# VH-VL binders against q53228: the designs that were tried, part 6

Target 1, 184 residues: q53228
Amino acid sequence: MAEDLVFELGADRSLLLVDDDEPFLKRLAKAMEKRGFVLETAQSVAEGKAIAQARPPAYAVVDLRLEDGNGLDVVEVLRERRPDCRIVVLTGYGAIATAVAAVKIGATDYLSKPADANEVTHALLAKGESLPPPPENPMSADRVRWEHIQRIYEMCDRNVSETARRLNMHRRTLQRILAKRSPR
Key: E = the ipSAE of ESMFold2; O = the ipSAE of OpenDDE; V2 = 0.75 times the mean of E and O plus 0.25 times the DockQ between their complexes.

## First folded at step 4 (VH-VL; framework fv_teclistamab)

Design a23
Fold by ESMFold2-Fast, scan of step 4:
Structure a23 (fold): chain C 184 residues (1-184), chain A 122 residues (1-122), chain B 108 residues (1-108)
Amino acid sequence: as target 1 above (184 residues)
Amino acid sequence: QLQLQESGPGLVKPSETLSLTCTVSGGSISSSSYYWGWIRQPPGKGLEWIGSIYYSGSTYYNPSLKSRVTISVDTSKNQFSLKLSSVTAADTAVYYCARDSLWFGEYYFDYWGQGTLVTVSS
Amino acid sequence: SYVLTQPPSVSVAPGQTARITCGGNNIGSKSVHWYQQPPGQAPVVVVYDDSDRPSGIPERFSGSNSGNTATLTISRVEAGDEAVYYCQVWDSSSDHVVFGGGTKLTVL
């Protein structure tokens, strides 16, 4: 893939990586640099947004879960500042709600961790949007419900009151559910 | 500070199942950046990887051991466990648990437990 | 199955440079990791991704990887460096972690 990559990348090889795990970020950056990208890294939503506004890259890889917030906020800025940016979202699971949110906000694709550097490279270079394969682990009824709630939450632009209204739930009950770890 | 600690019986009879647990402290098993693995070392011999697990339950097993190995994770206890069935004297080894960066295709173990000796004998 | 070959032993005098090799078919296309195992202790990663060092590992430890040979280099060797050293790769074709057989480093 490295041979194909240097041909396909063209003149602009700028890649922004956003993840709050410093060892992970350094390692992924090295792997992507080896594949011909020119790297800039960010460890937070705030830093990622600042780079996206000041120096919008041709490619971006953004972790959904960051210490200071949701990586999709970085995706939104990237799409606004550079409509042709190829954006791949990395997440711990291939959740349906994550796919819907990523597509809605303007991500090109998403990948579930674990994903190797070749899979990330392929996703960044592929043309047309392709949803990732379904999660390998079967979802329980509780997880299906949790993902449905998360999907509605994203569709309501993360507005708790509107989401509670659409789901006919008390706001506090919904807040408690949204704070919980996803079911297996 | 991240620490891993193995626990379980140090003596297992031939044909029985070897069972070990690794307790993780100072960090969460539910990290999306890491797998968690088991490595063993027979006395006086080299290291042999047994398998690795992601907090979702996804596993990779050594092909030579795959038919006998089950690794499981309990995120509520911050633990992961190894079961090795139908043991023989060849399974006598020090067993290590370790954190495994198995997500880039270029994987390594950055934190190791102290190891626990398991002897297979009648 | 992929195989890594290490010399069984290497001897060096204190203050000199030790070189431990790890041979594998086209190993330069893979990332090589190195572990130090002192007698009676758990292994510790000293070099990962061919040439990177974990936090806390002295600059004396370095690595390289090209063609069919990866090398761990330990400069200004100290008595405390006596250990068995293992190289390791991930074989993506079989989803398998492969360790070398180990090299015993003797100082003095």
Scores: ipSAE 0.039, ipTM 0.592, lowest interface PAE 6.6, mean pLDDT 82

Design a24
Fold by ESMFold2-Fast, scan of step 4:
Order: structure tokens, then C-alpha cells, then sequence
Structure a24 (fold): chain C 184 residues (1-184), chain A 122 residues (1-122), chain B 108 residues (1-108)
């Protein structure tokens, strides 16, 4: 709830978001600001580590697959600099096993993309919740494609025509796919 | 502008491993929008899909060939490769590399290499 | 495993219409793609997603797909259309690319 959320944030509301998907990052940052967080954003491992070292936040959301390296390096710095930091790892295509590793080295929880601002908020504020078990088998090719399509869809602000252009597919085909539940 | 070119030995002995490479030019193999695949055609017969790879290394293979096939990608060279083990005369075919767009239920091959004949003979 | 059935050959006179069928169980629920393979050459996609044409493919080529049969239609057939034509689907349940056996179009 929004009322419960205000009570749980406490005095330090600093949140670092690390993701190389700039449109997604900007949209998520605005949604989190509206929910009472004070935001800093980073689009690379280097930027994320610099912020974590200089101004360690109370909350962090880190994508593990960044163009300049592994987001695990950011998770490690966050945990070392601020042991009480609540760190949620955001996992996309092919990253679930790495996300499980991130939890083992200090992340609080993980979420699979696509994830909306309410899911992110709930994961950041959950106390003593059990971590969901890792998947037994690797992601299927269908699941990989579904996650890729959903990632591009969110990057395009849920604009079906622009998403179809980026994915080089027909708008009608994309709309059919988006209407289905996730595969697996 | 986009071109795919197969290369590798044209003769392979029975029981050995067939190895082919596809070189991509005029475009990047490190694209989130495409898979890269191998299709073969025995002389006088139809097309058979072997398998496909995404630049991350994710693969899927024709179930009838899965125990013998490995496809790999080398993004630094803009290439992907096929290895088919324990070959027999039945593996004699023209081998094509091709590109297909990434989307659920809609795979088609929009660019093909010219093909390379591989003969399995002693 | 999913199977596509094509007639082995179709003959047509120049200027007439050729129809090549591709049979599959509930194929109308899948997207069908068509390839033209001239003698000694690599295949070229001529129709994708049931009825769409790639840039550069003449409007004489068209496709349809419903029920258990997809059809490639070539109107005003020319001698240069002589080739083997293959239909193809992707089976999403197994991530398997399935080709038909091919139809040789002879223009006499």
C-alpha cells in the first residue's frame, strides 16, 4: 500500500538505480521519486561504483548485465560501504543464475524483467521475506525471447509501433505476442 | 549490403568432425534483434534446419542432430561456426548459414550465404 | 514432430497462375514463410508471415494461410519463376524450424 510504504521508508530515502537502458532508467526513477525515494542514477559499472563509494545509498536496484561489465561489482561495493543497504538485483535475459550469485555475495533480493515500480518498491521494503527459489532449469528460448520483447517494449514506453520497428517485426504480430501470458 | 559467407573443408572423412565458419560482413553479429543459423541440403533433397545461435551464446538445435551438433559465436571476428561430429555419408550436403529475426513464432531466414558443399567420403 | 506436406511438382504455362500448397495440422495458427530456390542457388524468401513480401519481390507473389493449408500463389508466371519452392514454419512449443519437402515449379 502507499500508506504503509510511507511509514517503512524511514529518514534515509536514498536510492541508487543502475541500468544501461536509459529510457527504462528515467521512467523508473520518476516513479520511485513519486513514491518518496531520493534518486541517483548510473548507466555503467564505473558510474555505479563511484556513487556507491562516494555516497552509499540506503536502497539500490542494480542490473547485472551492463555494457562495461558485471553489476556484481557494484553490489559488492554497496555491501562493503553500507552493510544495511537493501539491494535488489534486476535480472533480464540470461541473467538469473548471476542474480542468484549476487544474493550469495550480498544482494537482498532479485526481480525478473519486466518489473514495474510497485514490484521494485515491494522488493526494496520487504523485511524477512524468503528469497524465491532459483529456477531449476535454464530459461527456454521462448522465455528468453519473451523477456527480450518485454524489455524492448518497456524501453519504447509501451509504444507497439516503435517496438515492432526495433524488433523488425509486424505490429500485428507483436500485439498478439504481448496479449499472451509469459511462456515456460 | 549484409553478406554471409561460409568457409571450411569441402571433404571430411567418415567418423570425423565437420567444421564450418560463417563470416558476417556489412552488419554486426552482436545484435539483440537476430539469431544466426545453419541449414543444410543433401544433393537433390530438401532443406533441413540444423540449429541457431544468439550472440550471447544461447542456442537451440534440431532434436534429430542435437547429440552431434555444436554452434558457437565469436563476436570479436563477427563469425559463427558449426561443428558436427561423427559424420557419415548421410551428412553430405550443401551447408548454408543464414540470419533470422528474433520473435516468438515468426522465425524466417531473411539473408542466406551462397552455401558450401561438404562431401563425406574416404 | 510437426510435419509440412507439399506436392512434389506443379506444372504451369507462362502467363497462367501457379498455386503451391503447404499442408500442416492447424497450420493457420502458425506463420508460414515461403522460399524460392532457383537451380544451383541459395534460397530466397519470397513471402513471410503468411502474406507479406520482402522488398524487391514482385507483386505476382502472394500467400494465404487458413485451417490446415497455406498456399503460395504466383500469378502471370514467367520462365524465370521456375524453381523449387519451400514452405516453413517455426514450432514455438519445441523451438523447431520445420521446412516442407519442396515443390518443383516447371514452366512449360
Amino acid sequence: as target 1 above (184 residues)
Amino acid sequence: QLQLQESGPGLVKPSETLSLTCTVSGGSISSSSYYWGWIRQPPGKGLEWIGSIYYSGSTYYNPSLKSRVTISVDTSKNQFSLKLSSVTAADTAVYYCARHPLWFGEYYFDYWGQGTLVTVSS
Amino acid sequence: SYVLTQPPSVSVAPGQTARITCGGNNIGSKSVHWYQQPPGQAPVVVVYDDSDRPSGIPERFSGSNSGNTATLTISRVEAGDEAVYYCQVWDSSSDHVVFGGGTKLTVL
Scores: ipSAE 0.000, ipTM 0.454, lowest interface PAE 12.4, mean pLDDT 81

Design a25 (at its last look DockQ between E and O 0.28; V2 from the best seeds 0.00; counts 0 for: pae E 8.6 > 2)
Fold by OpenDDE, look of step 5:
Structure a25 (fold): chain C 184 residues (1-184), chain A 121 residues (1-121), chain B 108 residues (1-108)
Amino acid sequence: as target 1 above (184 residues)
Amino acid sequence: QLQLQESGPGLVKPSETLSLTCTVSGGSISSSSYYWGWIRQPPGKGLEWIGSIYYSGSTYYNPSLKSRVTISVDTSKNQFSLKLSSVTAADTAVYYCARDLWLGEYYFDYWGQGTLVTVSS
Amino acid sequence: SYVLTQPPSVSVAPGQTARITCGGNNIGSKSVHWYQQPPGQAPVVVVYDDSDRPSGIPERFSGSNSGNTATLTISRVEAGDEAVYYCQVWDSSSDHVVFGGGTKLTVL
């Protein structure tokens, strides 16, 4: 939804978006502009770093998985050039470890994809330890678990044994879960 | 460039399960910015969204079809599939697979050419 | 359920401007997308996010969205523009993709 959410931005409204998916980047950029940000976009780690070095923004959204490298490198540059930069990292589903690493090095927050412009905005503008409002229709715990298992399964090239090992699950249990439909 | 191609039987008997597969080429189905959807169009009628799936397995379904629809994804094959159970003549349609760009809202930026599925005894 | 309403048909002479409307409750607060479907072909997005055009879509195609009505405007209509056009939104309240009924554009 193109909700006209009014957010209080700082005096510096500069926002850097780093993502190698051009259609996504373009669409997100437009959405963020509508929310009052002044946008600059990068489609690679190299470009993101260059922009961050030259014109460190007040806000940044960085995809951690880029074609030419890791978005963490951009985060590092941002932290060096502008310690007060509000950085939100976008991660693929299940890349929690990478997200945690990003926060440790100075990211403000992380969001798992898919994320919308509202979520991104809230994460960027969150003050203190305020938790984002819960989604209106949160995924069930069973669904979350199921999706997590499926994701790991795929990441293990659909190797049940490896998946089971990584998830600390019995193989038979995993097989049973994988044989089931997505929980509602 | 991204291409989507539907495949499956063009004829299904009533009460059986319609099964289709969409093969994606020129891009990865595991892209984190996109859902993958099915849309159908009965002959001479409009478009109807069936459902969409994320590469993680997360799904959205048309409520009117939810009880009969299962969409799945196979990242290893770069495919996603549709199963529609208990079909009737009303399920006769051209079925399209499409990519859904997600940013809180869907739109379909790439479409397959569609495949006609006829439900007939 | 959220409903999108389109006129069933619009006719226009070559070189003229066609306007296809899509009505919906507070549709102006949503992002509207438009698809062109030539006879016997798959739909193709011609306008997304109310007014943006994909690469390869002529500038003759434009979109607007406000209040309860979104509009697809096709200027300098050509014979090749004859198709059925569909508007589409995402309804967040029901997590549903909603299509309009489609408008057949006839070039006279």
Scores: ipSAE 0.724, ipTM 0.877, lowest interface PAE 0.9, mean pLDDT 91
Fold by ESMFold2, look of step 5:
Structure a25 (fold): chain C 184 residues (1-184), chain A 121 residues (1-121), chain B 108 residues (1-108)
Amino acid sequence: as target 1 above (184 residues)
Amino acid sequence: QLQLQESGPGLVKPSETLSLTCTVSGGSISSSSYYWGWIRQPPGKGLEWIGSIYYSGSTYYNPSLKSRVTISVDTSKNQFSLKLSSVTAADTAVYYCARDLWLGEYYFDYWGQGTLVTVSS
Amino acid sequence: SYVLTQPPSVSVAPGQTARITCGGNNIGSKSVHWYQQPPGQAPVVVVYDDSDRPSGIPERFSGSNSGNTATLTISRVEAGDEAVYYCQVWDSSSDHVVFGGGTKLTVL
């Protein structure tokens, strides 16, 4: 059986996953099917763009580092073809500049790898969330990181130890970050 | 194709530090989808997870070994390593490196051949 | 300190069905993975996420997981299936990869 969390899906359950790592892609696709999504998968920027153009999904998860290019190109097509698409980008450690670029292009949210299917589902299903407006002033890299940390912290019900594990940082480091004001 | 190969001394004296390196070929250790793990198996016994590392340097260790274990990564050499301090005869085992495909639940989809490390005077 | 319990051995004749159990408190809430280790070789995953097979693993290998027991089922057992089988989970409460003690499958 799927996780015991109840997820609130819309009427259109289509989900596009774009990642060039086939084992990861297939495992995530199966986990998301168990959560009620109807999957299409792509292993390249070119394939992802083609699917986004032909059959723009209600939801998308896009890895930004792909062998044939940058997944931001897929995000751009998705936003153009379906403005209400809920787009979550997956980023590697230290890819804050790419996460900022994803927000500028209109990605709904981002997650740092490794991310599990529950985290991906939670990020996709933030109810009532509109398409992000184009940023007028890009957030600083520190602000993007701080907001990511705050989001994970709330998802973990403010459990510092679990938050630190999911962010791949030491508990003490996280506590210092949480004790500070939001950076600019 | 992805391959993992353990290397290091096969004989270590008691109280010294066991050091092993895993070399990854046919793929990148810097891939953001994976952890890289060490598992050991004493002769005739079961498997014991030692710890895992993400290419950024973030680690998780088996609590029973944590005080003696250091796992590190060298992305420029496409390698990760294990150091186990203050070894005794009980640390004699075949040591495997393996790739973790983590999606909130670990499983090891590629394993090295294993290398026997004997702790003896 | 999450614990997985496996029987030490199972013996079956060729063509029979082998069932190897993995017991754990509330293991049904976890993803269970199964490894085959032939003598003198590294482990190879044969079932992951309770019931999924990697490419190249025959359909006669199957898995299930509910309640406090996960089961690896090998139908139409062949002599080449003789190995030690380990179950494995990640225990998020202790941040710990846990293996079962292993089950030696003997093909008579």
Scores: ipSAE 0.012, ipTM 0.572, lowest interface PAE 8.6, mean pLDDT 81
Fold by ESMFold2-Fast, scan of step 4:
Structure a25 (fold): chain C 184 residues (1-184), chain A 121 residues (1-121), chain B 108 residues (1-108)
Amino acid sequence: as target 1 above (184 residues)
Amino acid sequence: QLQLQESGPGLVKPSETLSLTCTVSGGSISSSSYYWGWIRQPPGKGLEWIGSIYYSGSTYYNPSLKSRVTISVDTSKNQFSLKLSSVTAADTAVYYCARDLWLGEYYFDYWGQGTLVTVSS
Amino acid sequence: SYVLTQPPSVSVAPGQTARITCGGNNIGSKSVHWYQQPPGQAPVVVVYDDSDRPSGIPERFSGSNSGNTATLTISRVEAGDEAVYYCQVWDSSSDHVVFGGGTKLTVL
């Protein structure tokens, strides 16, 4: 299991978690503390930016949809203050556009919720050292395909023709997929 | 403040479909940290999980009920619903909806007040 | 299917410590959650992830989980703690929520 995997953390194990969902934030923070990180938490863009300015961390996990604004502002400050910060963005089902934007401005990676602490840890640390365990709730093949298509669509600035070309599919097929509700 | 409220008929005839809706207020059902679940409790007995849904439509169902259960979500109405087909007297229970905080697995952090559904002719 | 075993009842005097057990094969490798259900009311989570407490739950409530037994410990028990207590795990092998049968705590 991933909880049995050994990851080396450097001397600086500082981790900033930014999420305005307090029960989730607390649950994730305790899980990360058990994995050896030294935690600071923030429940808003304003608090996250203040911590990033005053005590820029080695690692950060940022939810992009916050009540007081866009977590992209926190990502930007983190990258500016500490260029070597490893930043993972957590996004929900409908937030892939913002996640792709975060990677464009300097986030190291993103994970879509639902995600577990092992996946977050693997994303924060250098990938390729160990394959992450398969998710306990793996997405259906249709949902994986839908997520991939949406990600490419956002990377192409919502240009249907470019997206279809990049995915090697007919424009009409792509238009139908983009019009559908996400699969299970 | 978050509130979950069950609604639907309190009496269902044997062989028919039990249909309940949970209305979420004070919070969004499109919250990416949560599944939304149904748990039932027959009079004088323990808790039995029925199933849970993510706002994308992804579901988990209790294997022993899977053939009879459908859970759906309507994000525009901030609601999720349970349909249990082919009911019998064994399906008489208080039905709870709940918010399931997920991090690789979930616990139920808020519960509705529960609604008694009696299966009787 | 995975099964959780709880004693049906536990009795304790006010001010004493109650211990409610939840038995399961290799349960120490799982996360255990505990719910309090007062008579006629909906359950409330009192301990999650073996030993963590939600906001608003007194420090008198604590949990542990190792080997084949998880335990909910309620110190300095009060009359208002009378309830049925349920343990719960997620069985990843079957993607199934499993509840224990419940333990009725009686404060003498």
Scores: ipSAE 0.703, ipTM 0.863, lowest interface PAE 1.3, mean pLDDT 85
ESMFold2 (binder alone), look of step 5: mean pLDDT 93; pTM 0.947

Design a26
Fold by ESMFold2-Fast, scan of step 4:
Structure a26 (fold): chain C 184 residues (1-184), chain A 121 residues (1-121), chain B 108 residues (1-108)
Amino acid sequence: as target 1 above (184 residues)
Amino acid sequence: QLQLQESGPGLVKPSETLSLTCTVSGGSISSSSYYWGWIRQPPGKGLEWIGSIYYSGSTYYNPSLKSRVTISVDTSKNQFSLKLSSVTAADTAVYYCARDLWYGEYYFDYWGQGTLVTVSS
Amino acid sequence: SYVLTQPPSVSVAPGQTARITCGGNNIGSKSVHWYQQPPGQAPVVVVYDDSDRPSGIPERFSGSNSGNTATLTISRVEAGDEAVYYCQVWDSSSDHVVFGGGTKLTVL
């Protein structure tokens, strides 16, 4: 099976995981520990930056969607502090623009959630510089817009008026969109 | 504090479509860490997974049911729904919705109480 | 077509240790999860990822998984542990959630 593959790890097996979902972070950390990594975790941009500054790791997995900001800020500190750090950006966003931005900032690779521990391990250990492959099912423009709207809606605590204001959209139009089923 | 609640008709006629909705409270369905699933249990028998959905709309379906199953998600209502077409008496079961803390291996950490659906004319 | 095999029933005296097995080809390469279903109730996860225990589940519940057999172990069994226990895996080759047939634990 693919999961039976043994990956080669360097002498420094330090791995920093940054994600604001604690149950997910804990489960991913255990899976990575079983693969030989030595784990440190962070649940925010601030915490991730602090660890990156104090104890820059050999490997990092960073979610872009964090409660206190954008995980790319952590990627930037990791790259500055340790140029040879292998950084995989793991995010719920599947947009090509996001993948390009992550690589441009210094990420080694980009994976869209849900990604399993074997995919993460493969990405962390892969050699060579190449853009990550496009998502298996690239999102349509309607899908990207719908996901953006849902993201802003959640950030505004499901307040329709506030969401419409932030998106510069008529309240009635937003209400209709939120009631509609998701596009493909 | 997370709670899942199944709702829908308890009686469906043979050849029609079974439709159920799961309402999630105490947590957001728009979480990147979870899939949301449907599991059924015929009276006196074991558990059978039907399928699971991610808030993006990505799905996995039980291969034996795939031709008859559609699962959808409505993040604005914090709900996800099951449609099972062309039902027969063999589809009589308690239907559960559940949250799956995905990471390469599905496991269901919270379950609804279940709703009995009887297929009968 | 991945199949999990459980014994249909296991009996144990109060205070003793119950062991419920889950057989599957190369199951040790998969993560096994265990659910307890008391009569008339929804299932509750008691062990996940082979040996991890959710908050609120007593330490009497433990799990192991190697080779072709996963085992749920319940030490110091109590009458309240009577239930049907199901093992479950994700089969990545078929993208399928597979449940075992269930084992009824009787405490006598």
Scores: ipSAE 0.220, ipTM 0.629, lowest interface PAE 4.2, mean pLDDT 83

Design a27
Fold by ESMFold2-Fast, scan of step 4:
Structure a27 (fold): chain C 184 residues (1-184), chain A 121 residues (1-121), chain B 108 residues (1-108)
Amino acid sequence: as target 1 above (184 residues)
Amino acid sequence: QLQLQESGPGLVKPSETLSLTCTVSGGSISSSSYYWGWIRQPPGKGLEWIGSIYYSGSTYYNPSLKSRVTISVDTSKNQFSLKLSSVTAADTAVYYCARDLFFGEYYFDYWGQGTLVTVSS
Amino acid sequence: SYVLTQPPSVSVAPGQTARITCGGNNIGSKSVHWYQQPPGQAPVVVVYDDSDRPSGIPERFSGSNSGNTATLTISRVEAGDEAVYYCQVWDSSSDHVVFGGGTKLTVL
């Protein structure tokens, strides 16, 4: 049998996983249980919020895109109910703006899918060392530039003038870029 | 319920390019939890992985086939496709598309029914 | 060029236990997945991550993996279990999916 990494988690090992992809959620939950966490799972914003309100966990992993809404709503409840909760949000390709917003609201960190249990555990504990590089995700130059602009825009609280200043570009040019759909 | 369906010509001439498409229904190819793969099986023989793709366009290819293989994704049509160039009789096989649940380790949780491609003049 | 080795065939009587092995150098450090392929059909995953079962797969199917050998165990074998069984790993050092050669299970 292969050994799983075990970290010192303290007395409270409660972990809430929120993701609407059942096979992924089940696989991740089993992997985290093997690492010593005590699991509750939710497949929706509504379920995640209900658990966060009733039994706020020490650790949480929240997918940003859920069938019934945005995982940010779960992050807000977690942070309000338990200020010391360590929250990692999972994000898919093209969701940089939402991931940045999650950190601003109170998430501890974010990870891009695909991510494995070691990466998730490391992010939850956040005790240093860089994570391995993600799998190759080729993007067009336009897409890379678009996502960089979106990231800066969110960091500037969607203030067009400040974003334009930070990116050293004309306000009109930025407004045109922000009005277009993201490149494929 | 998720279904994958292979489509493309069942007959390809030697030296030409084999082209197949996998149509995904009952689920989104733009799901961040999955890669999408191609596996082949020559008649009476075992399974051989060809390659896998993420909806971003990121790919992994079997090193033995890499020089001849291109896998692409079309998220607007919920499809991904395989092109295998310079085919010979050795490329005659049933070709499967499959969904890969990637979590540090690939495994294929749903498979298409497979389509036989014969390389013959 | 990581290689997985399976016996070509295994025979068992109905109601008995079949064991199908998958040999690989230090395979215990990898996650092993097992597929059942009935004649003329697409493969179906029966065990993943060494020992986990997908929903709908009977408890009779189990797996283990340690050292240089992974094993698929099918208890209380039924005629309907006749199929070719393939093991599979991801080799992270070469970034490829490796399948074993397959084992044909015959129920006598």
Scores: ipSAE 0.428, ipTM 0.728, lowest interface PAE 2.8, mean pLDDT 84

Design a28
Fold by ESMFold2-Fast, scan of step 4:
Structure a28 (fold): chain C 184 residues (1-184), chain A 121 residues (1-121), chain B 108 residues (1-108)
Amino acid sequence: as target 1 above (184 residues)
Amino acid sequence: QLQLQESGPGLVKPSETLSLTCTVSGGSISSSSYYWGWIRQPPGKGLEWIGSIYYSGSTYYNPSLKSRVTISVDTSKNQFSLKLSSVTAADTAVYYCARDTIFGEYYFDYWGQGTLVTVSS
Amino acid sequence: SYVLTQPPSVSVAPGQTARITCGGNNIGSKSVHWYQQPPGQAPVVVVYDDSDRPSGIPERFSGSNSGNTATLTISRVEAGDEAVYYCQVWDSSSDHVVFGGGTKLTVL
């Protein structure tokens, strides 16, 4: 997989990771470096904003829950400083409404924790209709996404690999979604 | 210190359901950084992953066992449990519970001591 | 399904270097983790993410991973290192935790 991604990364492979969980940040950074990214990390909103202002990256992964504030503030600065930045937001279980708000502010995509490096990589590089819309009602957006995925899943005769391929998403992200109950 | 402890019957009859519980102490199971998993080892053989669960209830199961396996979590008791249905002699093994680190790549950083489950009549 | 191949056994004299291999297609693109299982005990992670050591694991343990082979290297082997060693990866294409078959390290 890492070798397959070299051509998709392009010339600018700068990636900013923002999360206040140091063990997680270290492991994710190493995994992303292995996939060809050039890493900077930040453990706070203040650090993330400083890097975004001084050296805006081509790619960013931002946790919304940070000790000193909301990661949305980092997303806003990233979008303002570099309009073509690909921004993936990480959110905890049950915080989908905040993640959807991040898309409205300028995030490219969101992933619910737990998410591994492969899921993060695909979200950063993904193209097409699988990107979440900026909804008025976050629960409605979550349900629309869930229904679309279920529809494609049935069309693929419940073959997870085919469904993931057709939706341009990771098999594990898809399995996580299929295992959850219908959103309200 | 984080400790994981398996518990449940050491003997199960063929065709019945094997049920085990893992009690976590010294740390919270309601953590966004970890899955919690079950691994087994038949006597004299290698390690086989059974499945893992996140505190939300989201699971991953070994495809070869998925039709027989259910893993559940009880955050109020800081426990997670394994049910394996329709057991046969091939299910005789030491069963381990373990903490499964997430993001980047998955690995098991803390393991229970293991409990032997024998399937016999 | 993804398969990891380990030699069933390796023998070394005390003080020598043991090398335990883990073969897999394009395994260098994955993160490899190594577990030590002493006789009658639960496994303990000795190397994770190819080359990192958990706190408390001696520097004698090291790892590498490139191409189709990952290697666990144990330098200055001691009698207490005798155990079965397992490699492990996460196969993202099948959402499967894959273990190697294990390598019995014999010292003496």
Scores: ipSAE 0.241, ipTM 0.664, lowest interface PAE 4.8, mean pLDDT 83

